# VH-VL binders against Soluble guanylate cyclase 89Da (Gyc89Da), part 6

Target 1, 197 residues: Soluble guanylate cyclase 89Da (Gyc89Da), of Drosophila melanogaster (Fruit fly) (q9veu6r1to197)
Amino acid sequence: MYGMLYESVQHYVQEEYGVDIWRKVCHIIDCKHNSFKTHQIYPDKLMPDIAEALSACTGESFDFCMNFFGRCFVRFFSNFGYDKMIRSTGRYFCDFLQSIDNIHLIMRFTYPKMKSPSMQLTNMDDNGAVILYRSSRTGMSKYLIGQMTEVAREFYGLEIKAYVIESQNDISGGTAGPIKLTDGPLTVIVKYRLDFD

## First folded at step 22 (VH-VL)

Design f6 (from c2 with heavy chain V99T)
Fold by ESMFold2, fold request of step 24:
Structure f6 (fold): chain C 197 residues (1-197), chain A 119 residues (1-119), chain B 107 residues (1-107)
Amino acid sequence: as target 1 above (197 residues)
Amino acid sequence: EVQLVESGGGLVQPGGSLRLSCAASGFTFSSYWMHWLRQVPGKGPVWVSRIYSSGKRTNYADSVRGRFTISRDNANNTLFLQMNSLRADDTALYFCARTYKGHWYFDYWGQGTPVTVSS
Amino acid sequence: EIVLTQSPVTLSVSPGERVTLSCRASQSVDSYLAWYQQKLGQGPRLLIYKASTRATDIPARFSGSGSETEFTLTISSLQSEDFAVYYCLQYDFWPYTFGQGTKLEIK
């Protein structure tokens, strides 16, 4: 993952839990970096490793930490101008949901090595929406729930509940990337339900 | 002057319920994380529950999860602990305590309110 | 969880004496160690945090030292109001835990 994701985690862990917690986390994961570079690629496993360390220092669950990290990235958007991009997708949260794949294509102009998931709005009604997610990464379900929940709240004033209703080839618990069970390429498939207020 | 004043303790039967309150004054209550701790005489305090500044996130010791509920009213500077399904081993002196956001040590405690669970 | 062992369990001493209390952790807690004083019928009072930093309004006769697994609290000239039970707290790894206490009593 690009350093911008980890910059957001460092910033909001320090703000919400304190600089001493971030020092403890870095000690646990043996992190040699004192800062992350926005455009540098870092190992995907670093995200769940930070979540496990934060969990050990604070007593929050791993799943909560991953959700929090997803929210951190959304809160960090103004540093990269993405807040304006999201607002331009339309008036309603569903306009954003239908635009996610296009947003990722635009982001690859600036971040050409990005491995973006496919995110498709497959169903919508008065009470919510269903998103079909496909990716090569495992363990990101709670992170994405955090991202979607925070976008709804920050940009649309909407309180949503997001949760997994179906998944294939996904592994929670801190390992990024698929675990190979067969001779073919692996794809993580997750169906999310988003309940609107 | 910082003050934390617990109330609502007493004698209760096993399986009963009790609601503790902690009145806070002399500081910006919404800037602090709040906790309940308990202490059996002759032993060190033991952490029970935490609630963050906004009141939306809570954590519990395993021994009380599902039975106790921590909450806060930032408008009235009050912390609460709803204790249900009480057991004899919940008998202790209960303290509210505060931590400044990001510090993680308890910088001020109340005087405590006793809870006795006995038939 | 991290166990804190305080030594001695009870210390009988006269006012004016220098007192040293020990706290040993079952694993390193870096410098994330606090000291508390608790008098009969009262809540704990923070004395020291981060192993050696004196809390606000704590008299200079109280000092803390140590790191990793071994920590001490020193009272340089004991006053009559200092007779109490003293606890250490580690706040490095969850769950944060207290020692069993050292009772400081008049000889």
Scores: ipSAE 0.584, ipTM 0.833, lowest interface PAE 1.8, mean pLDDT 87
Fold by ESMFold2, last read:
Structure f6 (fold): chain C 197 residues (1-197), chain A 119 residues (1-119), chain B 107 residues (1-107)
Amino acid sequence: as target 1 above (197 residues)
Amino acid sequence: EVQLVESGGGLVQPGGSLRLSCAASGFTFSSYWMHWLRQVPGKGPVWVSRIYSSGKRTNYADSVRGRFTISRDNANNTLFLQMNSLRADDTALYFCARTYKGHWYFDYWGQGTPVTVSS
Amino acid sequence: EIVLTQSPVTLSVSPGERVTLSCRASQSVDSYLAWYQQKLGQGPRLLIYKASTRATDIPARFSGSGSETEFTLTISSLQSEDFAVYYCLQYDFWPYTFGQGTKLEIK
């Protein structure tokens, strides 16, 4: 993952839990990075490793830490101008949901090595939506729920509850990255239900 | 002058309930994380529960999870502990304590309120 | 969970003496150790945090040292008001834990 993701984690862990907690986390994971470079690629497993260390230092659950990290990235958007991009998708949260794949295409101009998931709105009703997620990464379901929840709240004033209704090749709270069960690449498939209010 | 004053302790039968209060003054209450700890005579304190500044996030020791609920009223500078399904081993002196955001050590404590659970 | 073992359990001393209290952790807690004083009928009072930093309004006769697994609290010249129970706290890894205490008594 790009350093911008880890910059958001470092920033909000320090803000919410203190600089000493971040130092403890870095000591646990033997982190060689005093600061992350926005456009540098870092190992995918670093994210769950940080979550595990933060859990050990604070008593928060691993799943809460991953959700929190997803929210951190959204809160960090103004540092990269993504808040304007999200607002340009339309007035309503479902406009954003329909535009996620286009947003990822735009981001690849700045981050050409980005391995973007596919996020497709497959159903929408008065009380919510269903999103089909396809990715090469496992273990990111709580992170994504954090992202969607924070976008809804920050940009649309909408409280949502997001949860998994179907999944293939994904592991709850598990290792980030692809699962290779054959000689070919694998796709993680997750179907999310988003309940509005 | 910083003050934390606990109240609401007493004698309760097993299975009963109590609600503890902690009145805070002399500092900006909403800038601090708040905790409940308890102490059995002759032993060190044991952490019970934490509530962050906004009141939106809470944590509990395993021994009390599901039975105790911590809450705070930032408008009235008051911390609460709702204690349900009390057991004999919940008998202790209960303290409220504060942590400056990000520091993680308890920098000020009240004098405590006793809770006795016996039939 | 990290166990803190304090020694001695009880120490009988006279005012004016220099005393040293020990706290040993079952695993490294870096420097994330605090010392508390508790008098009968009162809540604990923070003396030292981060192993060696004196808290606000704590007299200079109190000092802390150590790191990793071994820590000490020193009172350079014991005053009559210093007779109390002393606890160490580790706040490195969850759950945060206190030692069993050292009771400082008048001889």
Scores: ipSAE 0.674, ipTM 0.874, lowest interface PAE 1.4, mean pLDDT 88
Fold by OpenDDE, look of step 22:
Structure f6 (fold): chain C 197 residues (1-197), chain A 119 residues (1-119), chain B 107 residues (1-107)
Amino acid sequence: as target 1 above (197 residues)
Amino acid sequence: EVQLVESGGGLVQPGGSLRLSCAASGFTFSSYWMHWLRQVPGKGPVWVSRIYSSGKRTNYADSVRGRFTISRDNANNTLFLQMNSLRADDTALYFCARTYKGHWYFDYWGQGTPVTVSS
Amino acid sequence: EIVLTQSPVTLSVSPGERVTLSCRASQSVDSYLAWYQQKLGQGPRLLIYKASTRATDIPARFSGSGSETEFTLTISSLQSEDFAVYYCLQYDFWPYTFGQGTKLEIK
């Protein structure tokens, strides 16, 4: 994953929990990076490792930490000047959800090695939506919940509840990166229900 | 001067409920994380629950999860602990304490309020 | 969880004496150790944090030292108001844990 994701985590972990907690986290995971380079690629495993270490230091659950990291990304991304991109997707949150894949396509111009997931809005009703998530990465389901929740709140003034209703091959708890069950990459499939209001 | 004053303790039967309060003064209450800890006579304190500054995030010790609820009223500088389904092993002196964001240790404590669960 | 073991359990001392209290951690807690004083009928009072930093308004006779697994609280010259129970706290790893305490009593 690109350093931008890790920059966001570092920034807001320090902001929320203090610089000492970040130092402790880095020590626990033996991270020798003083800072992350925005366009540099780092191991995917680093993210859940940070989450596990943060959990050990703060008492927050692993899932909470991963969710928090997702929120961190959105906040950081917005400060980076990409807020216009999100807002341009449409007036409603569902418009954004339908445009996520397009956003990733645009982002590939800046981040050519981006391994973006597939997002499909499969159902909509008066109270929410169902989305289908496909990715080659494991353990990011709670991360995505944080992202969606934060986008809804920050850009659309919407408080949503997002939760997993179905999951395939999504291994939680310190497992990240491409896992190969066979000679091919593992395909993670997660179905989310989003409740609006 | 920083001051924390607990209240609401007392004698209750097993299965009963109590609501503890902690009145804070002398500092910007909404800027601090707040905690409940309890202490059995002759033993060290034990952490019970934490609530972040905004009141939206809470944590509980395994021994009290599902039974206790921590909350806060920042407008009135008050911390609460709703204790339900009380058990004999909940008997202790209950303290409220504060932690400044990013420091993580407890810098100020109240005098405590006693809770006794007995039939 | 990390276990903190304090020694001695009880210490009988006279005013003016130098007092040394020990706190041992079952595993490294780096420098994330605090010392508290608790007098009878009162809540704990923070004395030292980060192993060696005195809290606000704490007399200079109190000092903390140590790192990793071995920590010491020293009272250079014991005063009459210092008779109390002293606890160490580790706040490096969740859950936070206290020692069992050391009681200073009058000889």
Scores: ipSAE 0.741, ipTM 0.895, lowest interface PAE 0.6, mean pLDDT 93
Fold by OpenDDE, last read:
Structure f6 (fold): chain C 197 residues (1-197), chain A 119 residues (1-119), chain B 107 residues (1-107)
Amino acid sequence: as target 1 above (197 residues)
Amino acid sequence: EVQLVESGGGLVQPGGSLRLSCAASGFTFSSYWMHWLRQVPGKGPVWVSRIYSSGKRTNYADSVRGRFTISRDNANNTLFLQMNSLRADDTALYFCARTYKGHWYFDYWGQGTPVTVSS
Amino acid sequence: EIVLTQSPVTLSVSPGERVTLSCRASQSVDSYLAWYQQKLGQGPRLLIYKASTRATDIPARFSGSGSETEFTLTISSLQSEDFAVYYCLQYDFWPYTFGQGTKLEIK
C-alpha cells in the first residue's frame, strides 16, 4: 500500500494518543521508518501490525484500531484537497457508494500501482444499504467500515452503522462475521450492511 | 487546586447495583481522560475503566466488562461509574483519577469511596 | 501482563536517612514507569513519571532513576511526612499494572 495511508495513520495516532505511543508502536514492530513517503509502496502487513501494536499499547481492540485507521485516511485525504472529488459524486451518500470504483480509477492517475477493491451497492432501502466488497487483500474489513463511516459523517452529515454480514476468504485477524473458505484463488469477499441512523 | 472527590460507595448485596460519582474541580474537566481504579487493602491499585474526553469512547477491564458502565457529564464536571451485578470480589476502595491526553499516567487521584459487596 | 516487583516489602527507617526503593519489571517497560506515594486514608499521589521526572510540587528530595526492567526511587533525606506506602506503575503496555508496594515505617 502507498505511504499516504501510513502517513494518515501516523499523523492521527500521534494526534489522538501522543507521540510516545507512535514511538512505542514503531519500536514494537521494529519499524525503521521515521516517516512515510506519500508515493512509496510499503508492505500491506504493516497496517495490521501497527494496529496490533497500538492495541497492545492503548488497550483498544484490534478492530477499533483498524476502524480508526480507516477514519484517519478519510480525514487525511480530505486535508490533501480530495474533498471535492468525494463531493462531486453526488448529493446523497448512496451516490458516493456507487461511485467508489470510479474514484479509485481517478486516483490511479496519481497512484498508478494502487490495488483498489471493488465496491458494489447491491441493495438500498429507506433505512440503509448493502455493499459488496471484493479485494485481493485480507484483514481490511474494519478499515473500510471506518472509511465509509467517516465519509458519511464528514461529507453527508450522516451517522451510519456499518457491519459485516458475510465474509469469504478473509481469514486474517480483525475480521468479524461468518467466514467461508474456498479452494479457488484467494479473493476476499465481504458483504456489509449499512444502517442510516 | 485540582480536586477529585468520590462518593456513592457503601454496602450492597451480591447482585445489587451501585452508582459512584466523582466531582472534579480546579481544572478543565472536559480536556482530560478519566479513570476508575480500585484497591483492596494491602494491595496495589487496579485499573477498572477509562473514558475519553468526549465521553463517546470507553474501555473496561475484563473483570467488569458488561457489568460496569463509565460515563461523564462534562457540563457538571462529574464522572460516574454504574456498577451492576456486583460480586464479592468487587469489594474495594474505588478511586477516580485523571490522565492528560498523551501522558497515559495518572496524575491526580481522589480520596476514594469504599464499596463492600457482602451478603 | 507485566508484573512489577517492589523491594523491600517493608522498610523501617529514621528521619534524616537516605532511602532507596526498588521496582523490577518482568519485561522491559522502557522509561514508562511512575512512582506514587499513598498515605493512610488518602489516594495515591504522583511523585515521578517517565522514570525520572518529578511531578509538579514534589520536593527535590524525591528522585527516580532506571530504565527497562530496573527502577529506583530515592529519598535523599527522609522527612516525617514521608512515611507511607510507595507504588510503582508501568504504563508501557496495556493493561497498566502496579507493584505490590513498599511500606516505609518509622524505626
Scores: ipSAE 0.884, ipTM 0.957, lowest interface PAE 0.5, mean pLDDT 94

Design f6 (from c2 with heavy chain V99T)
Fold by ESMFold2, last read:
Structure f6 (fold): chain C 197 residues (1-197), chain A 119 residues (1-119), chain B 107 residues (1-107)
Amino acid sequence: as target 1 above (197 residues)
Amino acid sequence: EVQLVESGGGLVQPGGSLRLSCAASGFTFSSYWMHWLRQVPGKGPVWVSRIYSSGKRTNYADSVRGRFTISRDNANNTLFLQMNSLRADDTALYFCARTYKGHWYFDYWGQGTPVTVSS
Amino acid sequence: EIVLTQSPVTLSVSPGERVTLSCRASQSVDSYLAWYQQKLGQGPRLLIYKASTRATDIPARFSGSGSETEFTLTISSLQSEDFAVYYCLQYDFWPYTFGQGTKLEIK
């Protein structure tokens, strides 16, 4: 994953829990990085390792930490101008949901090595939506729920509940866990229900 | 001057309920994390529950999870602990305490309110 | 979870004496160790945090030292108001835990 994601984690862990917590986390995972470089690729395993260490220091669950990291990335958008891009997708949250794959294509001009998931809006009704997620990575469910929840809240003033309906080749129940690249392209398949308000 | 004043303790039967309150003054209550701790005579305090500044995130010791609910009213500078399904081993002196955001040690405590659970 | 063992359990001393209290952790807690004073009928009072930093309004006669697994609280020239129970707290790893206490009593 790009350093941009880890920059957001470091920033908001320090802001929400304190600089001493971040120092403890780095000590636990034996991370020598003083800062992350936005465009550098770091191991995918670093994200769940940070979550486990943060859990050990604070008493928050691993799943909460992964969700929080997803929210951190969205909160960090102003540092990269993505807030303007998201607002341009349309007036409603479902406009954003329909545009996610296009947003990822645009981001690849800046981040050419990005391995983005496919996120397809498959159903929409008065009370919510269904998203079909396809990825080469396992263990991202709570992180992605955090991202979608924070986008809805911050950009659309919408409170959502997100949960896994079905999954294939992922960690059961949509619970976040170790992130692993699968052997084939986009072989992890997860169906999410998003309940609006 | 910083003040934390607990109230609502008393004698209750096993299985009963109590609601503790902690009135805060002399500091910006909404800028602090708040905690409940309890102490059996002759022993050190034991952490019970935490609530972050906004009131939206809480944590509990395993021994009380599902039975106790921490909450806060930032408009009225008050911390609460709803204690349900009380057991004899919940008998203790209960303290509210504050933590400056990011510090993780308890920098100010109340005087405590006693809770006795006895049949 | 991390166990803090305080020694001695009880210490009988006279005013004016120098007092040293010990706290040993079952595993390293770096410098994330605090000391508290508790008098009968009162809540704990923070004395020292981060192993050696005095809290606001704490007299200079209180000092802390140590790191990792071995920590001490020193009271130079004990005052009559210092007779109390003293607790150490580790706040490095969850769950945060207190020692069993050292009672400082008049000889």
Scores: ipSAE 0.647, ipTM 0.862, lowest interface PAE 1.5, mean pLDDT 88
Fold by OpenDDE, fold request of step 24:
Order: C-alpha cells, then sequence, then structure tokens
Structure f6 (fold): chain C 197 residues (1-197), chain A 119 residues (1-119), chain B 107 residues (1-107)
C-alpha cells in the first residue's frame, strides 16, 4: 500500500493517542521508517502490525484500531483536497458507494501502482445498502468499515452502521492470506450491510 | 486546584446495583480521559474502566465488562460508574482518576468511595 | 499482563535517612513507569512519570531512575510526611498494572 495510507495512520494516531504511542508502536513492530513517503509502496502487512501494536499499547481492540485507521485515511484524504472528488460523486451517500471504483480509477493517475478493490452496491432499500467488496488484500474488512463510516459522517452527515454479513478468504485480527480455493488468484470477498438509520 | 470527589459508595447485597459519581473541578474536564480504579485494602490499585474525552469510547477490565458502565457528563464535570450485578469481589475503594490526552498515566486521583458487597 | 514486583515490602526508616525503593518489571516497559505515593485515607499521588520525571509540586528529594525492567525511587532525605505506601505503575502495555507497594514505616 502507498505511504499515504500510513501517513494518515501516523498522523492521527499521534493526534489521538500522542506521539509516545506512535513511538511505542514503531518500536514494537521494529519499524525502521521515521516517516512515510506518500508515493512509496510499503508492505500491506504493516497496517495490521501497527493495529496490533496499537491495541497492545492502548487496550483498544484490533478491530477498533483497524476501523480507526480507515477513518484516519478519510480524514487525511480530505485535507489533501480530495473532498471535492468525493462530493462530486453525487448528492447522496449511495451515489458515492456506486462511484468508489471510479474514484479509484481517478486515483490511479496519481498512484499508478494502487491495488484498488472492487466495490459493488448489490442491494439498496429504504434502510440501507449491501456492498460487495473484492480484493487481493486480507484483513482490511474493518478498515473499510471505518472508511465508509467516516465518509458517510463527514460528507453526507449520516451516522451509518456498517457490519460484515459474509466473508470469504478474509481474516479478522490476523495477517494470514486468503485461502486458495482455485488455481486462480486469491480473492477476498466481503459483504457488508450498511444501515442508514 | 484540581479536585476529584467520589461519591455513591455504600453497602449493597450481591446482585445489587450502585452508581458512583465523581465530581471534577479545577480543570477543563472535557479535555481529559477519565478512569475508575479500585483498591482492596493492603493491595495496589487495579484499573477498572476508562472513558475518553468525548465520552463516545469506553474500555473495561475483563472482570467488570458487561456489568459496569462508565459514562460522563462534560457539561456538569461529572464522571459516573454504573455497577450492576455486584459481587463480593467487587468490594473495594473506588477511585476516579484523570489522564491528560497522550500522557497515559494517572496524574490526579480522588479520595475514593467505598463499595462493600455483602449479604 | 506485566507484573511489577516492588521491594522491599516494608521498610522501617527514620527521618533524615536516604531511602531507595525498587520496582522490577516482568518484561521491559521502556521508561513508561510512574511512581505514586499513597497516604492512609488518601488517594494516590503522582510522584514520578516516565521513570525519572518529577511531577508538578513534588519535592526535589524524590527522584526516579531506571529503564526497561529495573526502576528505583529514591528519597534523598526522608521527611516525616513521607511515611506512606509507594506504588509503581507501568503504562507501557495494556492492561496497566501496579506493583504491590512498599510501605515506609517509622523506625
Amino acid sequence: as target 1 above (197 residues)
Amino acid sequence: EVQLVESGGGLVQPGGSLRLSCAASGFTFSSYWMHWLRQVPGKGPVWVSRIYSSGKRTNYADSVRGRFTISRDNANNTLFLQMNSLRADDTALYFCARTYKGHWYFDYWGQGTPVTVSS
Amino acid sequence: EIVLTQSPVTLSVSPGERVTLSCRASQSVDSYLAWYQQKLGQGPRLLIYKASTRATDIPARFSGSGSETEFTLTISSLQSEDFAVYYCLQYDFWPYTFGQGTKLEIK
């Protein structure tokens, strides 16, 4: 993943929990990076490792930390001027959800090595929506919840409840990769329910 | 001067409930994390619960999770601990303490309020 | 959880004496150790944080040292008001844990 994601985590971990916590986290995971470069690629495993370390330091659950990181990204992303991009997707949160893949396509101009997931709005009703997530990455289910929740709140004034209703080849609280079911590429599939009330 | 004053302690039967309060003064209450700790006579303090500044996030020790609820009223500078399903082993002196954001240690404590759970 | 072991359990001393209290951690806590004083009928009072930083309004006779697993609280010249129980706290890893305390008694 690009350093921008990790920059967001560092920034808001420091803001929320203090610089000492970040130092401790870095020490625990033996992170040799004093700072993250926005356009540099870092190992995906670094994110859950940070979450685990943060959990150990703060007492927050791993899932909470990952969720928090997702929220951090959205907040950080907004500060970089990408708020216009999000708002341009439409008036309603569902418009955003339907446009996530397009947003990622646009982002690839700046981040050409970005491995964006597939996001599909599969169902929508009066109370919420169902989103299907596909990716080669594992362990990011709670991260995405944080992202969606934060976008809903910050850009659309919605307090949503998001939760996983189905998961394949994904792990919670671990760094294990997806299970190879076929000779094809390993794919993580997560289905989310979003409640808008 | 920073002051934390606990109240609400008393004698209660097993299975009973108590609500503790901590009145804070002398500082910007809403800027601090607040905690409940308890201490059995002759032993060191034990952390019980934490609530962050906004009151939206809380943490509990395993021993009290599901039974105790920490909350705060920032407008009135008051911290609460709702204790349900009390057990004999919950008997202790209960303290409220504050932590400045990012410091993580307890810098000020109250005098404590005693809780006795006995039949 | 990290276990903090304080020694001695009880120490009988006279005013004016130099006092050294020990706190040992079962694993490294870096410098995230605090010392508290608790007098009878009172809540704990913060003395030292980050192993060696004296808290506000704490007399200079109190000092903390150490890192990783071994920590020491020193009272250079014991005063009559210093008779109390002293606790160390680690706040490096959750859950935070206290030592069992060292009681300073008058000899």
Scores: ipSAE 0.889, ipTM 0.959, lowest interface PAE 0.5, mean pLDDT 94
Fold by ESMFold2, fold request of step 24:
Structure f6 (fold): chain C 197 residues (1-197), chain A 119 residues (1-119), chain B 107 residues (1-107)
Amino acid sequence: as target 1 above (197 residues)
Amino acid sequence: EVQLVESGGGLVQPGGSLRLSCAASGFTFSSYWMHWLRQVPGKGPVWVSRIYSSGKRTNYADSVRGRFTISRDNANNTLFLQMNSLRADDTALYFCARTYKGHWYFDYWGQGTPVTVSS
Amino acid sequence: EIVLTQSPVTLSVSPGERVTLSCRASQSVDSYLAWYQQKLGQGPRLLIYKASTRATDIPARFSGSGSETEFTLTISSLQSEDFAVYYCLQYDFWPYTFGQGTKLEIK
């Protein structure tokens, strides 16, 4: 993953929990970084490793830490003008949901090595929506829920409850990388329900 | 002057309930994380529960999870602990304590309110 | 959970003496150790945090030292008001835990 994702985590962990917590986390994961470089690629496993260390220091669950990191990402990008890109997708949150794949294509001009998931809106009604998620990464369900919840709140004034209703080849707290089950490409498939309130 | 004043302790039978309160003054209550700890005489304090500044997020020791509920009212500078399904081993002196956001050590404690769970 | 073992359990001393209290952790807690004083009928009072930093309004006769697993609290020139129970707290790994206490009593 790009350093920007980890910059967002470092920034908001320090803001929410303090600089000493970040120092403890870095000690646990044996991190030699004083800061992350925005355009440098870092190992995908660093994200869940940081979540596990933060959990050990604070008593928050691993799942909460991953959700929090997803929210950190959205808050961090907002400060750099990417909020304009999100708002341009349409007036309603479902317009954004339908546009996520296009947003990822646009972001590849700045982040050409980005490995982005596919996000397809498969059902919508007055009370919510269903999203089909496809990715090469495992263990990202709570992170993605954090991202969608934060986008809904920040850009659409909408409080949502998101949860997994079906999954294939995913794990709830494991690595961000794929799990190979057969010879050939492995795809994580997750169906999310988003309840609007 | 910083003050934390606990109240609501008393004698209760096993299975009963109590609600503890902690009145805070002399500091910006909403800038602090709040905790309940308890202490049996002759032993060190034991952490019970934490509530973050906004009141939206809480954590509990395993021994009380599902039975105790921490909450706060930032408008009235008050911390609460609702204790249900009380057991004899919940008998202790209960303290509220504060942690400045990001510091993680308890920098001020109240005087404590006693809770006795006995037939 | 990290266990903190304090030594001695009880210490009988006279005012004016130099006192050293020990706290040993079952695993490294870096420097994330605090010391508290508790008098009868009162809540704990923070003395030292981060192993060696005195809290606000704590007299200079209190000092802390140590790191990793071995920590000490030193009281130089013991005063009559210093007779109390002293606890160490580790706040490196959750859950944060206290030692069993050292009772400092008049000889």
Scores: ipSAE 0.635, ipTM 0.858, lowest interface PAE 1.6, mean pLDDT 87
Fold by OpenDDE, look of step 23:
Order: sequence, then structure tokens, then C-alpha cells
Structure f6 (fold): chain C 197 residues (1-197), chain A 119 residues (1-119), chain B 107 residues (1-107)
Amino acid sequence: as target 1 above (197 residues)
Amino acid sequence: EVQLVESGGGLVQPGGSLRLSCAASGFTFSSYWMHWLRQVPGKGPVWVSRIYSSGKRTNYADSVRGRFTISRDNANNTLFLQMNSLRADDTALYFCARTYKGHWYFDYWGQGTPVTVSS
Amino acid sequence: EIVLTQSPVTLSVSPGERVTLSCRASQSVDSYLAWYQQKLGQGPRLLIYKASTRATDIPARFSGSGSETEFTLTISSLQSEDFAVYYCLQYDFWPYTFGQGTKLEIK
């Protein structure tokens, strides 16, 4: 994953929990990076390792930490002027949800090595929506919840409830469901329910 | 002067409930994380629960999770601990304490309020 | 969880004496160790944090030292008001844990 994601985590972990907590986290995971470069690629495993270490230091659950990291990204991302990109997707939160894949396509011009997930809005009703997430990465289900929640709150003024209703091939979180895997490389599939007005 | 004053303790039967309060003064209450700790006579304190400044995030010790609820009223500088389904091993002196964001240790404590759970 | 072991359990001393209290951690807590004083009928009072930093309004006779697993609280010259129970706290890893305490009593 690109350093931008880790920059956001470092920034807001320090802001929320203090610089000492971040130092402790880095020590626990034996992180040799004093800073992250925005466009540099770092190991994907670093994210859950940070979450685990943060959990050990703060008493927060792993899932909370991953969720928090997702929120960190959105908050950090908005400061870089990408708020216009999000707002351009449409007036409603569902418009954003439908446009996530397009956002990632645009982002690839700046981040050509980005391995973005597939996000599909499969259902929409008066009380919310269902999203189908596909990715080659594991353990990011709670991270995405944080992202969606924060986007809803910050850009659309919505307080949403997001939770996993089905999950396949994911190492953390979610509920096992009847999702049938297609032939080919193993893909993480997570179905989310989002409740909002 | 920083002051924390606990109240609400008393004698209660097993399965009963109590609601503890902690009145804070002498500092900006809403800027601090607040905690409940408890201490059995002759033993060291044990952490029970934490609530962040906004009141939106809470944590509990495993021994009290599902039974105790920590909350705060920042407008009135008051911390609460709702204790349900009390049992004998909850008997202790209960303290409220504060932690400044990013410091993580407890810098000020109250005098404590006693809770006795006995049949 | 990290276990903190304090020694001695009880110490009988006279005013004016130098006192040294020990706190040992079952694993490294770096410098994230605090010392508290608790007098009878009172809540704990913070003395030292970050192993060696005196809290606000704490007399200079109190000092903390150590790192990793071995920590010491020293009272250079014991005063009559210093008779109390002293606890160490580690706040490096969750859950936070206290030692069992050392009681200073008058000889």
C-alpha cells in the first residue's frame, strides 16, 4: 500500500493518542520508518501490525483500530484537496458509493501501482444499502467501514451504521455467508450492510 | 485546585445496582479522559473503566463488561458509573481519576466511595 | 498482563532516614512507570511519572529512577507526612497494572 495511507495513520495516532504511543507502536513492530513517503509502496502487513500494536498499547480492540485507520485516511485525504473529487460523485451518499471504483480509476493517474478493491452497490432501499467488496488484500474489512462512515459523516452529514453481513477469505472480522467464490485466484469478498436515511 | 469527589457508594445485595457519581472541579473537565478504578483494602488499585473526552468512546475491564456503564456529563462536570448485576467480588473502594490526552497515567484521583456487595 | 512486584512489602523507618523502594516488572515497560502515594483514607497521589519525572508540587526529596524492568523510588530524607503506602503503575501496555504496594510505617 502507498505511504499516504500510513502517513494518515501516523498523523492521527499521534494526534489522538500522543507521540509516545506512536513511538511505542513503532518499537513493538520494529518499524524502521521514521516517516512515510506519500508515493512509496510499503508492505500491506504493516497496517494490521500497527493496529495490533496500537491495541496492545491503548486497550482498544483491533477492529476499532482498523476502523480508526480508515477514518484517518478520509480525514487526511480531504486535507489534500481531494474533497472535490468526492463531492463531484453526486449529491447523495449512494452516488459516492456507486462511484468509488471510478474514484480509484482517477487516483491511479497519481498512484499507478494502486491495487484498489472493487466496490459494488448491490441493493438500495429506504433505510440504506448493501455493498459488495472484492479485494486481493485481507484484513481490511473494518478499515473500509471506517472509511465509509467517515465519508458519510464529513461529506454528506450522515451518521451511518455499517457492518459486515457476509465474508469470504478474510482473515479478520465479518460473518461467514453463502457467497460463492468464482474460479481463479482467491479473492476476499465482503458484503456490507449500510443503514442510513 | 483540581478536585474529584465520588459519591453513590453503599451496601447492596448481590444482583443489585448502584450508580456512582464523580463531581469534577478546578479544571476543564471536557479536555480529560476519565476513569473508574477500584481498590480492595490492602491491595493495589485495579482499573475498571475509561471514557474519552467526548464521551463517545468507552472501555471496560473484562470483569465488568456488560454489567457496568461509564458515562459523563461534560456540561455539569460529572462522571458516572452505572453498576448492574453486582456481585461480591465487586466490593471495593471506587475512585474516579483523570488522564490528560496523550499522557496516559492518572494524575489526579478522588477520595473514593465504598461499594459493598453482600447478602 | 504485566505483573509489578514491589519490595519490601513493609518497611519500618524513622524520620530523617533515606528510603529506597523497588518495583520490578515481569517484562519491559520502557520508562512508562509511575509512582503513587496513598495515605490512609485518601486517594492515590501521583509522585513520579515516566520513571523519573516528579509531578507538580511534589517535594524534591522524592525521586524516581530505573527503566525496562527495574525501578526505584527514593525518599532522600523521610518526613513524618511520608508514612503511607506507595504503589507503582505501569502504563506501557494494556491493561494497566499496579504493584501490590509498599507500606512505610514508623519505626
Scores: ipSAE 0.798, ipTM 0.919, lowest interface PAE 0.6, mean pLDDT 93

